VHH binders against Prephenate dehydrogenase [NADP(+)] (TYR1). Designs and how they scored, part 7

Target 1, 284 residues: Prephenate dehydrogenase [NADP(+)] (TYR1), of Saccharomyces cerevisiae (p20049r14to297)
Amino acid sequence: KVIGIIGLGDMGLLYANKFTDAGWGVICCDREEYYDELKEKYASAKFELVKNGHLVSRQSDYIIYSVEASNISKIVATYGPSSKVGTIVGGQTSCKLPEIEAFEKYLPKDCDIITVHSLHGPKVNTEGQPLVIINHRSQYPESFEFVNSVMACLKSKQVYLTYEEHDKITADTQAVTHAAFLSMGSAWAKIKIYPWTLGVNKWYGGLENVKVNISLRIYSNKWHVYAGLAITNPSAHQQILQYATSATELFSLMIDNKEQELTDRLLKAKQFVFGKHTGLLLLD

## First folded at step 29 (VHH)

Design v4 (from u4 with E53D G54S)
Fold by OpenDDE, fold request of step 31:
Structure v4 (fold): chain B 284 residues (1-284), chain A 121 residues (1-121)
Amino acid sequence: as target 1 above (284 residues)
Amino acid sequence: EVQLLESGGGEVQPGGSLRLSCAASGFTFSSYEISWYRQAPGKQREWVSTITDSGDTYYASSVKGRFTISRDNAKNTLYLQMSSLRAEDTAVYYCAKDTGYGWRDYSEDYWGQGTLVTVKP
């Protein structure tokens, strides 16, 4: 069996190497314009590099589109029809709706659709990390078995979801979270008041430090990527709106001096998120 | 904010040497691979060299054996030692940080303003 990877960014490369190391045949491509440099760069790689996605698609039993959600439609439209009969196709997008739509629209009808999403960055060891596997459309149980076998080499914690469930989760964990931290960062920047300027013992503790650091990190990075999620993921859109609504409501409670109502609402949220957990959330 | 600032460019005679620097800020420098690109007048931008976070180095065939990429993580600085310079090496040299996404796109990368290298007899 041959695994095809279309897209050799960090995550595509990670998968390519892991699969190759596990003994799978792997054929990869990126943008055709970059073929020459990639050929030189990966001259010693054990996976095969080809010029474009057509060559990958014709030779692969399982094709993984490792491209951004914003590009997935165009790329699948281009290379999808070149998929050989009976091939399984998946992706690595963090927003599955556009991916699934692209697959449904442009892939041959005989293709099975089993897509994945590693819930970690490319620099993180895959072992023990969450890996979502979505069996969206498969004609044969063997297809799913095969994909599971391939993904097993990552030694990740496999989680099985629908693409809808996936997108809801990612909306909460990525889009909303980032919106929140960006909001904090933006607010600080706007008012020119920062947590560390408020005096001693205002923002101390593990969780507070993490929040501030993450906020700064997100605020200084390419946050537009997450904005894209809000656009492409209806769940993300809804969650962000809910966040904004909730934030406004909380603010209203504050300015109205409704301390008890505010406290009750926050405690309810705490209970929902953390349950009966007490003590430190971090190791130190 | 991610910033990359190239320096060290200038005019040099054929066969000469130059050392370029790229000062990086706004991200954990040591955790990312960094690359050099160059763009000659009237030509497309081309890849020159890459150094990974682990220290692995890659070179374009056109510069292999002549150029050496290195990094100082303590200084958040990328270097390109150029030797045996040729007229065809004349270009604006850029350091770049890949965003790490699956489908490569120059527009998604972080780029510096570049430094001009002119190899002139």
Scores: ipSAE 0.295, ipTM 0.735, lowest interface PAE 1.5, mean pLDDT 87
Fold by ESMFold2, look of step 29:
Order: sequence, then C-alpha cells, then structure tokens
Structure v4 (fold): chain B 284 residues (1-284), chain A 121 residues (1-121)
Amino acid sequence: as target 1 above (284 residues)
Amino acid sequence: EVQLLESGGGEVQPGGSLRLSCAASGFTFSSYEISWYRQAPGKQREWVSTITDSGDTYYASSVKGRFTISRDNAKNTLYLQMSSLRAEDTAVYYCAKDTGYGWRDYSEDYWGQGTLVTVKP
C-alpha cells in the first residue's frame, strides 16, 4: 500500500519522513509552483515527490491532506475526485468540522474517512505525544486497523474521538483561553498600562510574569493559527461568547456591590476548576 | 510589525558581482527559514535560494555555483552574494520569511518590496 501526503509543510514533512523511516511507500506533493524547489530541497529524501495532488490521489491507498485549514475545502475539491476506489482519506487540521464537510462533499462515495490530529508541534519528538484518530467513515472492514498500523510508527499515545468531541475539546482548551489573553492585551492597550513595566528583573517574577509571558506568546501567533481556532470552529464561537458574557456579569456584580452573589459565583467556579487542588499550585 | 527590506541592487556588467542584503525586524529572525525569490520582466516569480534556521542552504539549478546565501543572526540580516552575473539574472529580488508549503496563505508582510538587479547586455 502507498501513502499519499498532499502538503509538505512542517507537519506533512514530519509524517512523510516518519512513514518512510518505518518502511512505508510514500508519495508526496505540494503546490505545482513549488515542485522544482522541493525536488532540489528533498533530493535525498526517501519519499517520492510528484507534481500535483492528482498524481498523489491516483496512486495512493491512504491520503493525508496536510494543508492549512482555511484551504482544506478548496484543495479537497480539486484533488479528492481523483482518489482511487476505496481510498482511505484524512487530514491534519486542528478543527475537524470543515475538513469532514469537505471530505463528505467532494470525495468519491466509496472512500473511507479516517483523520488525525497530532497534538504537538512538528519539531517535537512524537513519542508519547497525544495523537487523535477519528474514524468517521469505514466502509471496508480493514481500514481502521490499517490507519492504526500506519500511525503506530509515530509511537504516539493514540486517542480515539469523534470529530464533534475533538472540536469541543479543542474549543474548550485552545480558542477560549486565547480569546481571554487577547482581550487582556486589548484592554491594556486601551488604558495604556502594560504590567511588564513593574519591577526591574522579571526573571524573579511570580504569577504576573507568567501571565505577561503567555500573553506575549499568544500575541506572537500568526493570524492564520488563531483564525483556525476562532473562525472555522463553530464550537469555539459558543465558548468565546460565554467568556464575554461571564466577564461582563462579574464586572456588573463588582460595580453594583453584590458581594454575596460575586463570592458565590467565584467559589462555584473555583470548585469546578480546582476541585482537587486546595494547596499551592505554582511553585509547588 | 514584520518588516523585510532588500537592498544592494543596481546595474552591473556581465560577469560582475553584487551582494544583496535583507534587513529583518518584527520577528525572531533566527527561528525562521528565509528565502530569496526573483521576478524577471514578463516572467513568473521564481525561487532562487533558501537558508534554514540551522544554516543548511539550497539553490535553484540556474544559480547553483554562482550565488551564495548566508545569514547573520546577530544583525538580523540575510545576504545573497551573486557572482558571474548574466543578462538572465536581471530581475527584482525579494526576500521571504516563510513558504507557502501546505497551501499556507501569505500575508503581505511576509515578503519584502524587492530590489532591482540589472545586468547590462
């Protein structure tokens, strides 16, 4: 069997190299305009580079679309119809709903859909890292186990979710926390007070230095990363709206001097979030 | 704000040499693979050379052996040393902070404004 990878960004390249190192036959492409430079850049690679995704799709038994989430629908529309009968197809995007919709809309009906999401960066050792595998459509009895066998070479901890479960967990842990820190940065800019002006040596910083450093890292993110979490994941919209509502409600309780209700809400939230942690959290 | 500013272009005789520079700011220069591209009159923009964050270098076949890419991470500067220049090297030369691999969308700020190199007949 031949594994196809459409897209040779960092994660697609990681997969291509891991699969060839494990002995799988791998055929790859990116945009046609990059063919000559990729051929030079990866002249000694073990995977086969081809000109376009039609050539990948017509030769592969398992195709992984490793493309930016904002382009998944367009690229699947272009290359999906070239898939062989019974091909297994998946992607690597961090928000699965648009990816699943594209696969359902554009792939031949006889294709299986089994997709993945590595929960780590492309330069990290994959061993021990979580790998989400989503068995969305398996019409052939061996497809799911085949994908499991291919992914085994990553030595990741395989986690099996539906795409709805994946997107909910991702919205709860990635999109809403990013929105919160971006909102704090916006507030700091409007009042022209930035906390990093406190203290001379932030290397001995406490909790405030942690919050500032997280904010700086989130603000350094490319628009496309945040757009994938916020614009293309409908579950994230609900959670971001709830964050904004909760912030407004807490503020109104503070300025209205509703001491008991404020205390009750904060204690309930504390118990839900930190129910097992009654001791010190940082520096413990 | 990400900023890439090319300089060092100009007119040169065939067989001559030029050194292009790309001054970078607004991002962690040492963490990025950086490339040179060029666009000749009436032609598509084409890849010239890449240097990775680890210092590995790659060249288009049309310039291999004549051009040398380098970086100075202390000065946040990318260089292209061009020698044995030919008329077909006449182009606007751009530096680029990132690639479009994986169908990644470019922002306008990932590319410089370019510097013109003209090799006289």
Scores: ipSAE 0.477, ipTM 0.700, lowest interface PAE 1.4, mean pLDDT 82
Fold by OpenDDE, fold request of step 31:
Structure v4 (fold): chain B 284 residues (1-284), chain A 121 residues (1-121)
Amino acid sequence: as target 1 above (284 residues)
Amino acid sequence: EVQLLESGGGEVQPGGSLRLSCAASGFTFSSYEISWYRQAPGKQREWVSTITDSGDTYYASSVKGRFTISRDNAKNTLYLQMSSLRAEDTAVYYCAKDTGYGWRDYSEDYWGQGTLVTVKP
């Protein structure tokens, strides 16, 4: 069995190396324009580097498109038809809707679609990290078994979701969360008042520490990648808008000294979030 | 706005040394991979060297052993120390920032204006 990876960005490269180290045959490419550069850069790599996605596709039993959601349609349109008969195809996008749509539109009908998403950055050890596996379309039980076997080498915590469930979760965790903490950071920067610069014991506490730490973490990383990808999710648009609206409304209640109304609203939110749930978290 | 500004170019004799700098702004410099490219007259742009956010370095075979890429995150500056310069090293040298996405797009890369290096007797 041969694993193909189209796209050698951070996560594509991570997967390529992990699979190769695990003993899988791996064939990779990025944009054809970068072939010469990548050939030199990865001269010592154990995976095979080829010039373009056609060469990857025609040789692979499982193809992983490691490209951003904004480009997935075009790339799959180009290389998808070159997939050999019976191949499995997946991706690594943080927003699965455009990925799935591209696969359904441009892949041969005989291709199975099993896509994945590691919920961590490329610099994080894959062991113990959440890995979403989406069995979207498979004609053969063996296809899913094969993909699971391949992904097992990451030693990640495998979570099985539909692409719809996935996108709902990522909208909350990557879009709204990032928007919220980016907003906090921006506000602090604008007013030049930071929680840690305030007087002794003013606005100190566990919650404030969490806000600061998460905000700084986001700003210190490639936050635009995750935020941008998540924002392409239609649900993220609504959620972010609602966040902004809610934040404004809460602030208004504070300014108006409406303590009881504020309390009631917060308690209602608490009940909604932490109440009794029978399904997966963050899907409601 | 992302800005990259190359400097340090000039005329040098074969066998000489030159140090290029690239001043970066408008993004978290320390979080990104940064690269040097060059374009000689009448030739295509070619990759020279890359340094990752973790400090890993890569070199084109044509410059390996002669060029050293480094970065100062505190100064948001990328460097290229060039030694044993040859006539074929004559080119405009560019600093480039990748987009950070899995599928690279040359048109989406961030480039500086470049600095000219001329190696001649």
Scores: ipSAE 0.217, ipTM 0.678, lowest interface PAE 2.2, mean pLDDT 87
Fold by ESMFold2, fold request of step 31:
Structure v4 (fold): chain B 284 residues (1-284), chain A 121 residues (1-121)
Amino acid sequence: as target 1 above (284 residues)
Amino acid sequence: EVQLLESGGGEVQPGGSLRLSCAASGFTFSSYEISWYRQAPGKQREWVSTITDSGDTYYASSVKGRFTISRDNAKNTLYLQMSSLRAEDTAVYYCAKDTGYGWRDYSEDYWGQGTLVTVKP
């Protein structure tokens, strides 16, 4: 069996190397314009490099589209029809609905659809990191077992979800929190005041240092932010809207001098979010 | 806004040496792999060398053993030390922050303006 990887960005390259190190046959491509460059750059690699995704698709029994989420539909439209009968196809995008829609629209109907999402960056050791596996369509009895056996070499913590569950969880944990921190930064830039600037003194609270470091990380990791927000995760739209609405409501209570109602709302939110918390807080 | 400014090009005799620099700003330099490319007159732009954020280096076969890529993360600067220069090394040299691998969005803002290296006949 041959594993095809379409896209040799950081995650595709990680997978190609992990699979070949585990003994799998791997055939890879990227854009045709990069073929000569990649052939030289990866001349010592164990995976096979080919000119385009047609060549990958015609030779592979399991194809992984490791491409930018905003381009998944176009790329699957181009290369998906070249898939062999009964090929297993999946992707690595962080928002699964558009990926699933592209696969359902453009793949031959006899293809299985089993897709993945590594919940870590490409420079992190994969062992113990979460790996989402989504068995969306498995018409052949061995397909799901095969994908699991391939992914075992990553030594990740495998998590099995539907694409709807995945997109809801990523919207809740990644897109909304990123949007909140980005919104704070945008507001500060608009008024040209950064509230953690102490001039000649350092921050004195451990909690403030955590906020600053999270903000710096989110602004530095713009590929995750762009992929996780309104462009690629429609479920995040509703949750980001709820964040914006809640922020506006709290502000309205403040300017209307409704101190008791503001306090009651915050205490209720505290109880809901942290009412069962019994452990140490971060920095404890 | 990404800015890359190459410098250090010029004329050199065959067998000579030059050191190119690329000053970077507008992004977290230490978090990205950075590459040198070159474009000879009338030819397509070709990859020369890459250095990763962890310091691993890669070279095109045409320059391996003669060129050395390095980076100074404290100064946000990429370097290319070129030695044993040949006529075929004559080109405009560019540094680049990212690639379009994986069909990522790619813009001209990820390229410098270039610096000309001329190796005399």
Scores: ipSAE 0.489, ipTM 0.721, lowest interface PAE 1.4, mean pLDDT 83

Design v4 (from u4 with E53D G54S)
Fold by ESMFold2, fold request of step 31:
Structure v4 (fold): chain B 284 residues (1-284), chain A 121 residues (1-121)
Amino acid sequence: as target 1 above (284 residues)
Amino acid sequence: EVQLLESGGGEVQPGGSLRLSCAASGFTFSSYEISWYRQAPGKQREWVSTITDSGDTYYASSVKGRFTISRDNAKNTLYLQMSSLRAEDTAVYYCAKDTGYGWRDYSEDYWGQGTLVTVKP
């Protein structure tokens, strides 16, 4: 069995190296214009580099598209039709609906669709990290077990979800909360106040420094990935819009000195989120 | 705004040495791999060397053992130390921010204006 990887960005390269280290045969490509440089750059690699995704698709029994989410449809449309009969195909995107739609639209109907999402960055040790596996279409009974056996070499904590469950959880936990912290950083930049310069003087201990540190981590660790989650995850759009609306409404109440209405709104939110905890959230 | 500014080019004799610099701004330099490319007159641009965000280095076979790529993340600067220069090394040298492996849309294909290296006959 041959594992194909289309895309040698950070995560695709991680998978290629992990799979070859475990003894799997791996064939990889990226854009054709990068072929000559990648062939020299990875001359010592255990995986085989080929010129394009047609060559990967024609030779692979399991294909992983490690392609930027905004391009997944285009690249699957180009290379998916070259897949062998009965090939298992998956991706690595952080929002699964567009990926699944591309696979269903462009792959031969005899392909199985089993896709994954490593919930960690590519520079992290994979052991113990969450790995989502989505068995979307298994027309061949051995396909799911095969993908599980391949992924075992990552030593990750495997989590089995549908793509709908995955996208909802991602929207609720990653896209919206990251957008909130990115928005705080943008606001700080516009008013030219950098709260982390205050950390040297430690105006507040505890909670405020935690918020700043989370914002710094989000901005410093390929923030464009988190922005891409917000752009590509339709489930997140409504939640991000509601976040922006709610922030604007609360600010309007503060500017208009509507203390009672602000207090009542925050108490309702507190009750919903924390149950029976009573008292004021903002102006207490 | 992402900016890359190459400097340090010039004329040298065969066997000579030269150090190129690339000053970077407008992005988190330490998070990206950065590459040197070169283009001789009338030829296609070719890859020379890459340094990753973790400091791993890669070289085209035509320059391996003669060129050394390095980075100073505190100064947001990429370097190419060239030694044992040959006439075939004559080219305009460009630095490039990590261009789009995995079909990435958010990586911009930024090239500096280049710096000319001429190795005299």
Scores: ipSAE 0.489, ipTM 0.722, lowest interface PAE 1.3, mean pLDDT 82
Fold by OpenDDE, look of step 29:
Structure v4 (fold): chain B 284 residues (1-284), chain A 121 residues (1-121)
Amino acid sequence: as target 1 above (284 residues)
Amino acid sequence: EVQLLESGGGEVQPGGSLRLSCAASGFTFSSYEISWYRQAPGKQREWVSTITDSGDTYYASSVKGRFTISRDNAKNTLYLQMSSLRAEDTAVYYCAKDTGYGWRDYSEDYWGQGTLVTVKP
C-alpha cells in the first residue's frame, strides 16, 4: 500500500516522515513550481517526491490532502480526478466542511472518503495527542481498517467523529479561544503593559497563568492561520458574533462607568461557569 | 502587514564575499521558515537557501559550501553570507516568507524588493 501526501507544509511533512519511519511507502508533492527546490531540500528523505498531485494520485492507495482550507477546493478539483479506482482520500484541515464538500464534488464516485485531523501543532509530538478520524464515505470496511492502521503509527489518541461533530467541537475550542486570547495580547501590546511586568509572580493561580501562557503560545505560532480557519467554520459564527457582542457590551459598561451592572454581569457569568466552587480550579 | 527588506548587495570581484541582510516585520519572525531566492538578468528566479523556524538549513547545490544562511530572531533579521563568489552568482537576491502550514506559498506578497549582487572583474 502506498500513502500519498499532497502538500508538504508543516503537517504534511510531519505525516510524511512519520509514515515513512513506520515503514509505509510514501509519495509526496507540493506546488509544481517548487519541485526542484524540494528535490534538493529533501534529497535525503525516504519518501518519494514527485512533481505534482497527478503523479501522487495515480500511485496512491490513500491520499491525504495537506493544504489550507482556503485552497482545498481548487487543489482537489485539479488532482482529484486523477485518483485511481478504489482510492481512499482524506485531508488534514481543521475545518472539515470545505474539505468534505470538495471531496464530494470533485473526487471520482468510487473513491472512499476518510479524513483526519491531528489536534496539535506540527512541533508537538504526536504520541498521546488527539487525532480525529472521520469515516465519511466508505464502501468497504477494509478502507477504514487500513486508515486506522496507517494512523496508528502516530501513537495518537484516536477519536471518531462525523465532520459535523468535528466542526462543532473545533468551533467550541478554537474560535472563541483564539478571539479572546488574541484580544488579550493585542490589549497588552496597545497599552504596553504586560503581565510579567506587573510584579514578580503576580499571576498566581492556575487559571491566570494558563491564560497568559496560552496567549503567548498563540502569538508565538502562526496565529493568523489558525484564527482564519476558525472564523471560516460555520459552527463558529454564532460564537464569534456573541463574543464580539459581549465584548462591546462590556466595554460600553466600562466607559459609561456602570460599575454595578458590570459587576452583576460578570458575577452571573462566574456563577454559571463555576457555581459555588471555591479554591483552586486546576491541579496546581 | 508583512514587510521584507533586503540589503547588503553590491559589486564584488570573483572570489570575494558579501553578506546580505533581510529585515522582517509584520509577523512572528521566529515562527516561520524563510528563504533566499535570486534572479539573474533574463533568467527565472531560483531558490538559493532556506532556514526553518527550528534552525535547519538547506542549500541549492550551486551554492552549497559557499553560502551560509542564518537568522537572528531577536532582530527579526535573515542573513546570507556569501563567499567564493562567481560571475554566475550575479543576480537580484530576494528573501521570502513561507506560509508553512499546508501548501507552500511564496506569493509576491511575501517577497522583498531585492538587493543586487554583481560579481565581475
Scores: ipSAE 0.411, ipTM 0.767, lowest interface PAE 1.5, mean pLDDT 86

